# VH-VL binders against Regulator of nonsense transcripts UPF2 (UPF2), part 4

Target 1, 187 residues: Regulator of nonsense transcripts UPF2 (UPF2), of Arabidopsis thaliana (Mouse-ear cress) (f4iux6r469to655)
Amino acid sequence: RLLQRLPGCVSRDLIDQLTVEYCYLNSKTNRKKLVKALFNVPRTSLELLAYYSRMVATLASCMKDIPSMLVQMLEDEFNSLVHKKDQMNIETKIRNIRFIGELCKFKIVPAGLVFSCLKACLDEFTHHNIDVACNLLETCGRFLYRSPETTLRMTNMLDILMRLKNVKNLDPRQSTLVENAYYLCKP
Key: E = the ipSAE of ESMFold2; O = the ipSAE of OpenDDE; V2 = 0.75 times the mean of E and O plus 0.25 times the DockQ between their complexes.

## First folded at step 1 (VH-VL)

Design e7 (framework fv_emicizumab_arm2; at its last look DockQ between E and O 0.03; V2 from the best seeds 0.00; counts 0 for: pae E 13.4 > 2, placed apart)
Fold by OpenDDE, look of step 2:
Structure e7 (fold): chain C 187 residues (1-187), chain A 120 residues (1-120), chain B 107 residues (1-107)
Amino acid sequence: as target 1 above (187 residues)
Amino acid sequence: QVQLVESGGGLVQPGGSLRLSCAASGFTFSSYAIQWVRQAPGKGLEWVSSISGSGGYTYYRREVKGRFTISRDNSKNTLYLQMNSLRAEDTAVYYCARYSYDWLGYFDYWGQGTLVTVSS
Amino acid sequence: DIQMTQSPSSLSASVGDRVTITCKASQDISNYLAWYQQKPGQAPELLIYDASNLETGVPDRFSGSRYGTDFTLTISSLQPEDIATYYCQQYDNLPLTFGGGTKVEIK
């Protein structure tokens, strides 16, 4: 019922209203259902991730298990995707990493997890990892760069990224993607 | 073999200036962020300043900001620390230390240090 | 700033003894914690990184562990060459901060 409205929450007001209504349906089972629904956001609806993250952040104060469950699921998915021998659809990887990034902006995902994901991509800077790294940076890179507590780490990561771009023989698309991600973090 | 060698330390009066150098070898210098860490006589370790691999970004502890300037010349594999308006509390052995490549923030290699003494 | 409270400040133990040094972070720093060994008159050397990873070349009698914001460096069997001051260091947030150090001596 209520969860069916999630795909329609394309504004802050809508997601906030839904969040308020959801607060009256507080049960462990309902929280699990919500987390599942949020996690299964369509790969073609990446615009919803910011609003979903807002909802999670709002609920985090009174329903502490919602962010923890969701973050764990996303982390597990990332680990599964990054080390999988068979390359899954890039859209799944992008959805995953952007969700992680959006949640980081609300301080639901710790910066450490973002840096771990970024490191994993930079350690094997090829194929989908380039896209994943760049999408992560586009999502929350500027946020972390401008935060005094994480600016050093992000600065160094960006430095490594550009180094890799220069030493690796990237195709024009990937090269452009990396450059754009870099400048989004540091205009 | 990774090696860092500091130089430039010495005795200086309060308000004076000193420039430290750190010569690096055995690795791709420009690929690594490098730090200055100091240790007052008989005291613990204290982070002073950091510079990114490219040299484009620098960071300082609050107490040295505006007085110290970290820089690097990647063509010479050398790190520098320009210290101005020196104070007695700046007296320390100054180490240059390399950030680890894999995980940024800890120091996997250290120089032998150079002693800076600020005294009237 | 993140404070790293290290204890004890000094200890004396016999060769072969198990030695434990602790650092407590003032906030959650994940596993971004390193341990260094500084022998008298020498520069620090990295022992452990990411709370529990042993640096290459470091004897396996050294180990690191984490429980929340509590970090522990353990020397399973103290050797004469282990006489040094040990430091923890967080690299989660700026400014980078060290523990106060633990001086380890042999009885």
Scores: ipSAE 0.012, ipTM 0.550, lowest interface PAE 10.0, mean pLDDT 91
Fold by ESMFold2, look of step 2:
Structure e7 (fold): chain C 187 residues (1-187), chain A 120 residues (1-120), chain B 107 residues (1-107)
Amino acid sequence: as target 1 above (187 residues)
Amino acid sequence: QVQLVESGGGLVQPGGSLRLSCAASGFTFSSYAIQWVRQAPGKGLEWVSSISGSGGYTYYRREVKGRFTISRDNSKNTLYLQMNSLRAEDTAVYYCARYSYDWLGYFDYWGQGTLVTVSS
Amino acid sequence: DIQMTQSPSSLSASVGDRVTITCKASQDISNYLAWYQQKPGQAPELLIYDASNLETGVPDRFSGSRYGTDFTLTISSLQPEDIATYYCQQYDNLPLTFGGGTKVEIK
């Protein structure tokens, strides 16, 4: 019904209108269905993540189980995937981490979770974890750098990132990705 | 209404080639990893190969690596398995199966399968 | 490779019986295990994911549980339509591997 319209909400006005319409369906069953639909955002439609995060943020003040369920599902997904090195999961890992980053900018995901995810990637800075770390930073790194309560920790992690780039023999694609992520956060 | 329909199976001699197709409908094909799973007559299930939603990443069981090529055409909603240098032990029903979007690694929808027989 | 040892290979039970099927993993796989039902001449279909979560539309007489590396599929009251071969599958690591299957028949 209304949830089939989610992939078409490619603007602020469209997601806001759907959010208003959804408020008339406020039951526990409908909230669970919404969370599952948001979580299952297509891997090829990463532009939707900001709009989905906006919907979650709008609903959070009155429907606190929506952000709680979604954040838990995303954290569980990250933890299940971070040790898997098979290539088939890279696109899902990128979707996962960008969603976490978007929700952080809307103050739904706490910064501590973002730093935990980033630390996990930097501790094993190889293969997929390089791409995941860079995507996280591109999504919310500047937000965290500019926030007074997180500036110091973000600065320290950016310093670690650049040291790892210099001591690991990254291919040109990965090296460029790291540099772009760094300068997006700290121009 | 998710549908997966395999085709292209048949009888082929050892050393021959065959190309399987899997036509997908009822879901956003490019958002899902898809795999081939096979089942030899009277035997159990065996994972063969997987491909990411974009098609950029492919995975193979050791016994088929170098002989089989998985690919997809997202504009046609079609998955392919090119099978070269076929052997008698490749005889099986081949299923295409969709990777679960909710949890990666298990198969939430299966096609009905297409039989490949490799016999001299 | 992670080996999935499924038992029994075959069983026969009466309508209404409680049936249990077991899979043992050769190493820890957390809860990354699925159960499939394959009726004769048909494709497999998903019953349970993450060891214990029932797929949408599956009757609630089916359940799954985990104890360490031992996993159990339970049919609380066997029905005639449950005649099938049941497979477990791990998805902790590649290659993805299945148990050998359990054929379930009605006496």
Scores: ipSAE 0.005, ipTM 0.510, lowest interface PAE 13.4, mean pLDDT 87
Fold by ESMFold2-Fast, scan of step 1:
Structure e7 (fold): chain C 187 residues (1-187), chain A 120 residues (1-120), chain B 107 residues (1-107)
Amino acid sequence: as target 1 above (187 residues)
Amino acid sequence: QVQLVESGGGLVQPGGSLRLSCAASGFTFSSYAIQWVRQAPGKGLEWVSSISGSGGYTYYRREVKGRFTISRDNSKNTLYLQMNSLRAEDTAVYYCARYSYDWLGYFDYWGQGTLVTVSS
Amino acid sequence: DIQMTQSPSSLSASVGDRVTITCKASQDISNYLAWYQQKPGQAPELLIYDASNLETGVPDRFSGSRYGTDFTLTISSLQPEDIATYYCQQYDNLPLTFGGGTKVEIK
């Protein structure tokens, strides 16, 4: 079964091989199963997100339902979690936002959605949302800062982030996370 | 707005060839997969062939594979079906139809059809 | 191939009647099913997609539902302009397959 091979695809060559096989053999029902498998990647397997995003980007050219379903599921998950302050949800929030960031680098997730996620975290600057925002910036902030079409908006968001760090009384760990994320995007 | 117009149908003898065209307007042609569907007189609908928006992927029903060739010219907004080695069983009205979003999709717009008659 | 079995082949009903047409897939196709209306001498037109979503411009007397591999098209109050042949179509996998059609006539 092709889906059983997904957790083992830990290289660009392996994921590309599986993607080619999938492209020629699968029904819409199987595409829905693929999207669910990608979405339910274990919270501990963050290293797979870049490969899964590459697969989605490759399939997007001929299977538009795959990126559409995945992006919608990720956006819905983000919106359901951004206001929750429960510690139990932090690993899920991080997996969610890193997947969004990886997909953004392939232009599967539009920059506008990334900026909406970032703004939501900045508008409600809680401990969890600081971690989420910093993970998003670490994943795709440099990509967005480097791109001419998003540089200005990225610069504005980074300025807001730094202003909030300076006016809010953050603990040293949180302050360091924000500074590290900022300078990773804008060295 | 969105229009699909078929042409090229006619009477042809068994073993002969015929080329159908479908002229598209009112949408970004290269962004949509398009199909050919046929309907024999007094019978139901039967999918014949599909082509992806780029033209890079083509698909055929088993009975026409090797005899029919689907192609498109995105610069002219035109879809084609080259039919060779025609048989009496190929007699039908041929429709071109646009996929909703994906080549495995429902058909939101149909042309009026063009009649192909294969008879001696 | 996925076989689509449509029933009945034809029916005759009165104006205002509730009409139901059924379509059975030979395997699970999720919601990847559309319904088309073909009036005499005309091309088919889309009525319903994804099993239950009504296409824009289609009267709300038309509705679709799914139970497993069984799909139903319902016309809540038959009108004279509904005289047509109706087809279901699966788009889960190639080859794309249609039901045999149901001819709806008014008594």
Scores: ipSAE 0.031, ipTM 0.625, lowest interface PAE 6.8, mean pLDDT 89
ESMFold2 (binder alone), look of step 2: mean pLDDT 93; pTM 0.943

Design e8 (framework fv_emicizumab_arm2)
Fold by ESMFold2-Fast, scan of step 1:
Structure e8 (fold): chain C 187 residues (1-187), chain A 120 residues (1-120), chain B 107 residues (1-107)
Amino acid sequence: as target 1 above (187 residues)
Amino acid sequence: QVQLVESGGGLVQPGGSLRLSCAASGFTFSSYAIQWVRQAPGKGLEWVSSISGSGGYTYYRREVKGRFTISRDNSKNTLYLQMNSLRAEDTAVYYCAKGLYWSEYYFDYWGQGTLVTVSS
Amino acid sequence: DIQMTQSPSSLSASVGDRVTITCKASQDISNYLAWYQQKPGQAPELLIYDASNLETGVPDRFSGSRYGTDFTLTISSLQPEDIATYYCQQYDNLPLTFGGGTKVEIK
């Protein structure tokens, strides 16, 4: 089965080959199965997210329901997790936000959704939300900062982030995470 | 198909140590948070400790913090609980329990448990 | 810590009866509550998660509901195989806490 090969696609060549082979499968059912497989990427396999996003971007021009379904599932997952106070969901939150960020770099996820996620984290700037915000910025922050249509919004968000770092008296690990994310976006 | 098998329980004197193991199969072990939950004879359920899929994040109930250490070896699909400075109140059946992929705090699969008895 | 107060501690009912078990959280936990069934000599099994979602494979006679900080597990028509102790568990915050359990027996 083609979908069983997804976890092994650890290069652009491998994911592109699988994508080409998948183009011979044109049923609605097969597209739903692919989206489910992409969404269920293991939390420990973050290296796959860029390849999965590339596949989605490649298929988007011919199969509009693939990106739409995946983005909806990721947004629903973010909204279900952002208000959970439990520390054990951090790996799932990081996988979710990094996937959103990778898809943003292909313009599959609109910048508005990324800014909404970032705002949610900054509004409740706790330990987990600090890690989530920093992972999002590390994944797509520079892309958004350098894009003329989002530079101003991004600059404002980075300013808010640095003010929160100074006001909240973060511990050294959290402070370092914020500084690293900030300077990665705005060198 | 999902299986969790605990081992390492037994009788130990107060102040002693035991190491529990939980062997997992039938799922991608490194993708799931796993918990230890205990139950004293004739009593209710009590959460003990949790570990994230990567092993990077560990959590403990107040009464065992500093005495118990949760760890995992993802290459062996095995979870551990190192229990030091054991007390009579630690006597219980110890279960390992698997969290859900994206919702890790309720448990869809439990092992059958291993009995730890702390007695002189 | 979030305390979960479960009631009653035990009950006896006849086959076919509607059984209700309640669980009260000491603070708002949203819908972050699960229900487990533990049969004598066995490990617990998940029945309900997110206050009202039925786990796959669990009979339709089980249901969960929420009103504020009050949660209810209902068995619409008690069967002999339902003899067990039932536990609620909150997962809004650490430490994870369970209710004291409700032992269900058939007369």
Scores: ipSAE 0.000, ipTM 0.498, lowest interface PAE 14.4, mean pLDDT 86

Design e9 (framework fv_emicizumab_arm2)
Fold by ESMFold2-Fast, scan of step 1:
Structure e9 (fold): chain C 187 residues (1-187), chain A 121 residues (1-121), chain B 107 residues (1-107)
Amino acid sequence: as target 1 above (187 residues)
Amino acid sequence: QVQLVESGGGLVQPGGSLRLSCAASGFTFSSYAIQWVRQAPGKGLEWVSSISGSGGYTYYRREVKGRFTISRDNSKNTLYLQMNSLRAEDTAVYYCARLTEYFSGWYMDVWGQGTLVTVSS
Amino acid sequence: DIQMTQSPSSLSASVGDRVTITCKASQDISNYLAWYQQKPGQAPELLIYDASNLETGVPDRFSGSRYGTDFTLTISSLQPEDIATYYCQQYDNLPLTFGGGTKVEIK
């Protein structure tokens, strides 16, 4: 079964081979099953997100419903979780935001959505939102900073992040996390 | 009171140069990106150039790239626009406007009164 | 570039009328849209930011809304001091782009 092999695709060659094989499964039901399998990636398997995003990008040219369904599910998940402070949800929030960031690097997720997520975190600068924002920046911040069409927006977001870090009373862990994310992006 | 005041506009011949200044007061100047926006007589608003709070990053619309240079002196709370190789189509009122604000994204919340640049023989 | 199409280009209305101005983005800009008011001979003034947030000091007869890539500025009861040209502006991406403007005059 092709979907059973997804968790084992820990290289570009393996995910590309599975993607090619999947191109022979031309039904709407199978595409929905794939999207659901990709969306339900375990919270602890963050290393798979780049490969899953690569697969989605490859399939996007022929099966436009795959990226559309996945992006919508990720947006819905972010909106449902952004206001929750429960520690149990932090791993889900991190998986969600990293997947969004990985898909942004393939231009599957538009930059506008990434900036909306980042703004939401900066508007409510809580411990969880600092972690979420920093994970997003670590995933796609450098990509957005280096892209001519998003450089100004990213520069301004980074300036706001650093100002908030300096104005708010952050503990040493959070302060370090913000600094690391900032300098990872800058170049 | 938060203010931006432009100066340096005037009449200049095609191919000439002019330097505009924008004096800022009432806020921490180095914390804000500032834009130059122009408006030709009887026409709409057109973004010209932006500079980051630190001055490290500058951006230009295509038509002015290579001819205009935006810069700032944060110690003097002053923004500049050096305009070279001026053309008749650069004739406009030039406004400086503050871009960045906490929690609000990038909109222009404070505008100067503008300075008129006329490029004519 | 993101194109902002604003309509109408001009309108005349009576004091107390409900005035609606529309702005359409050529692509998804989320809520990253501002509305400005420019009175004759004056600099533009911010009215609305993030599509629907009223700037402090702006009368509550002004409101903004979004539906997809369509944005609307509404003046619920037009006053004489509202005679101006109104501009929408996206700030999702560079270059920053403005709508063509809507000139509002009192009959």
Scores: ipSAE 0.000, ipTM 0.444, lowest interface PAE 19.4, mean pLDDT 86

Design g1 (framework fv_gimsilumab)
Fold by ESMFold2-Fast, scan of step 1:
Structure g1 (fold): chain C 187 residues (1-187), chain A 121 residues (1-121), chain B 107 residues (1-107)
Amino acid sequence: as target 1 above (187 residues)
Amino acid sequence: EVQLVESGGGLVQPGGSLRLSCAASGFTFSSYWMHWLRQVPGKGPVWVSRINSDGSSTTYADSVRGRFTISRDNANNTLFLQMNSLRADDTALYFCARDQYYDFWSGFDYWGQGTPVTVSS
Amino acid sequence: EIVLTQSPVTLSVSPGERVTLSCRASQSVSSNLAWYQQKLGQGPRLLIYGASTRATDIPARFSGSGSETEFTLTISSLQSEDFAVYYCQQYNNWPLTFGQGTKLEIK
């Protein structure tokens, strides 16, 4: 019942309230139900991802199963989708990568996983992977660029991205996406 | 240690075919883009072709497009270049090289020693 | 295609000297330029990428500088093992292109 309120948590106050109420519940079954509800966020409800990530971060110190299971599910989903080229998967790919990026900003997803996802997209820099890479960078690229531990790696990845824009025959939409992502990370 | 060893070069008549191989060891071959380059003695290298990590994407220099085919066998850590309709100006030492693109950028961090190809009547 | 022109073509030098090699591009390549060292019977060895970043295990005496169309490779104190041919390469545009090389030979 508590989980029915998740899609309505469109502010920090609302998600924090729900998180506090959830702390009264602590069982393996309830943690699994929460993770399933978070993972099944509708692909059109991208505005919820930051709030869901905040909830996961808040619960992480006391309920290690929640972040671990969610991150594993997201990684498995990314790996299953990264090589699929049909148009029907684009919204799912964007939801997946943005959730990974939001969780990265709370240090729930390690930077290494983000770099692995980015590398996979750059290995096959096609129209869908261009959108996925740019969405990932728009979500957490600036966070990673500003962190001393990841600044050098991010600088190098951004240089690779701009080189790919010049080396590949990108159309104006794709070229604009790459430029926007780059300057959002490194303003 | 990272090693790339080319083989399959030789003397061939104009219009003939050759298949070059590059045996890779000391790294996770399936994680890297791979390239073929060629060089005439006394001149700089010339880029010929590239293939991505899983072999789903290839790119060719204009001079070889339609005649050469790059491919890879990730199970056996081997890169190939099938060369058809060979011309006298294809005569060169052929190198395979690893693209460090995976980690940082697209410079060639490791090259083989090269295998010579001579196209002559 | 982008043409890279290196100068000088050949340079005779003694160990211990400072050496500067130039590479000019026919159009801007930003900082997407690499430098390689090649010895007889061997494939090229990567020295510098991104115009100024030293590759792994490359001695500090090698340094690169420049951007856009003008680039330099400097060897601050030439060692006996540094006598080789040096090539610049751009990776800004397809096709990837190399300069014609600069040969360092012992005086």
Scores: ipSAE 0.005, ipTM 0.484, lowest interface PAE 12.2, mean pLDDT 85

Design g10 (framework fv_gimsilumab)
Fold by ESMFold2-Fast, scan of step 1:
Structure g10 (fold): chain C 187 residues (1-187), chain A 122 residues (1-122), chain B 107 residues (1-107)
Amino acid sequence: as target 1 above (187 residues)
Amino acid sequence: EVQLVESGGGLVQPGGSLRLSCAASGFTFSDYYMHWLRQVPGKGPVWVSRINSDGSDTTYADSVRGRFTISRDNANNTLFLQMNSLRADDTALYFCARGPLYESSYDWFDPWGQGTPVTVSS
Amino acid sequence: EIVLTQSPVTLSVSPGERVTLSCRASQSVSSNLAWYQQKLGQGPRLLIYGASTRATDIPARFSGSGSETEFTLTISSLQSEDFAVYYCQQYNDWPYTFGQGTKLEIK
């Protein structure tokens, strides 16, 4: 019911209104249902991830299990997929990593997890992992580059990314993707 | 300053054993693939062995497989090469070198140590 | 294995000259080629990787070019500290291999 309205929350006002209404229905079973609904966002609805992350951030102060459960589910999904080279999984990988990136901007996902995900992609620099790494950088790379606590690590990661691009002989699409991600973070 | 310092080389008889060490400083040792290479004076370097960041994966040149063992101690920033059943053609200057920060199918080496000499002779 | 052949074997030059060193691979190595400088009593120093990318803190006078089987290292204005042996290395195919070296010496 209330959760059926999530796909229609395409503005700050709509997601904030739904968040307020959800607070009146607070129970442990409802919190589990919300987390599951947020996690199962359609692969075609990536524009909703920022709004869902805003909702999670708003609820985090009074419902600690919501961000905890969602982050754990996203981390588990990432770890299960990062080594798979199957083309059928690319859309799921992109949804997963973009959600992690959006949550990082609200400080729900710690920077350490983002760097772990980025390292895993760079360690196995496949076509899929290049797409995943670049989507992560496009989502939260600038945020991490601008933060004093993470600027040095971001600089190191971006240098490694450019090094791998130069030596790996990427196709024009992959090469352009890496360059766009790099200069979006470090203009 | 990133540095690698090799030690443990020496004169050994054919069939003998030797353990080389490489002390790393100035970087997060546990983040890097590490390599051993060797060089005969007047000739180009030859790759010997590679170990990944956590020590779970090792690779060897065909000429040393089964005789040499690469290992690492991340707590003490040290790389090792255990050399067994040494032959006259193992005589060379042995270098420790740092590989790429993250796993790659491609390896270049930066930096290298100064080298430690190993002479296998009767 | 892929054999790398460097030329010339030895080159006698004066400071200030432009120097060109060649590395030829027996099979295509794409752009997966690195260049190293080695001075007496020292380990090799990485100059260039990916055929044309300068390593950190390498002077702009060093440049690399080429692809597939033909590669060139150029030193635009030779300095006194550049007299050394230069090696190319391919990392396209296993096992990784190095060239035999080009020795740069004072004329």
Scores: ipSAE 0.000, ipTM 0.434, lowest interface PAE 19.6, mean pLDDT 85

Design g2 (framework fv_gimsilumab)
Fold by ESMFold2-Fast, scan of step 1:
Structure g2 (fold): chain C 187 residues (1-187), chain A 122 residues (1-122), chain B 107 residues (1-107)
Amino acid sequence: as target 1 above (187 residues)
Amino acid sequence: EVQLVESGGGLVQPGGSLRLSCAASGFTFSSYWMHWLRQVPGKGPVWVSRINSDGSSTTYADSVRGRFTISRDNANNTLFLQMNSLRADDTALYFCAKDLGEYSYGYYFDYWGQGTPVTVSS
Amino acid sequence: EIVLTQSPVTLSVSPGERVTLSCRASQSVSSNLAWYQQKLGQGPRLLIYGASTRATDIPARFSGSGSETEFTLTISSLQSEDFAVYYCQQYNNWPLTFGQGTKLEIK
């Protein structure tokens, strides 16, 4: 019932209203159902990720298991997909990494997990991993670069990214993606 | 120098519980992902669990999920593994290990402790 | 899960010899392979990561090579302190997995 309305929450007002209504239905079973519904966001509905992340952030102060369960599911999904080369998985990989990035901006996903995901992509800087790394940086790289706690680590990661671009002889599309991501984080 | 010292192992009956501790020193503990691994004599290590730098994210091997809980106390530089519903096949030497880099992705391990033995007897 | 098979299981050698240890993966792990040395009563010591990069303070006599499914660890001039068990580990796919080990013992 309530969860059927999630895909239609395309504004702050709508997602905030649903969040308030959810607070009246709080139970362990309902929290698990909510996390599953948030995780199963359609891979083509990237516009919902910021709203879902806002809902999770609002609920985090009183329902700590919601962010914990969702972050764990996203991390497990990332780990299962990062080494697969099948083109059919690219949309799922992009949805996964952008959700991680959106949650990072609300401090639900710790910066350490974001750096770990970025490192995994840089360790095998080929195929979809180039697109995944660039999408992650586009989503939360500027946020991490501006934060005193993460500025140095982000600077180091961006330096590695540019060295890999030069060493790996990337094609023009890949090179452009890397340059765009780099300058979006560090103009 | 980096040091990891495990404690809390021992003999326990099937279905019992144990809490392992790992005291860390010589590095900025709060900046690194930490892991528990176990090893049966004569066999290679087996990865058990990991925890991120601030303790907000944890991952478990399928064989221990739901029974083991990893946690950390960054104020006291200590890593924990709470083990419940122990089985005979959980018998092993348990190691804590440090990821190589700050905010690393649980890859390979630059420092390990000496291990603490856990024996689950029938 | 990816299975790592090490060969030989045991190798008896004399100091000064050149030894080569093999690690084979059941599917490609790219270059995401590490090597460890473990002595009795101690935790493993990282030797090599990224298939060929020596870890900090590891002697130059240790070298790694290989990619995809076939990897080797070479000790160019075996020293007395090198008698130990050696493990390979892949970090290309979850779960992280280790080989069964190769034991180097004195002849």
Scores: ipSAE 0.005, ipTM 0.457, lowest interface PAE 14.5, mean pLDDT 85

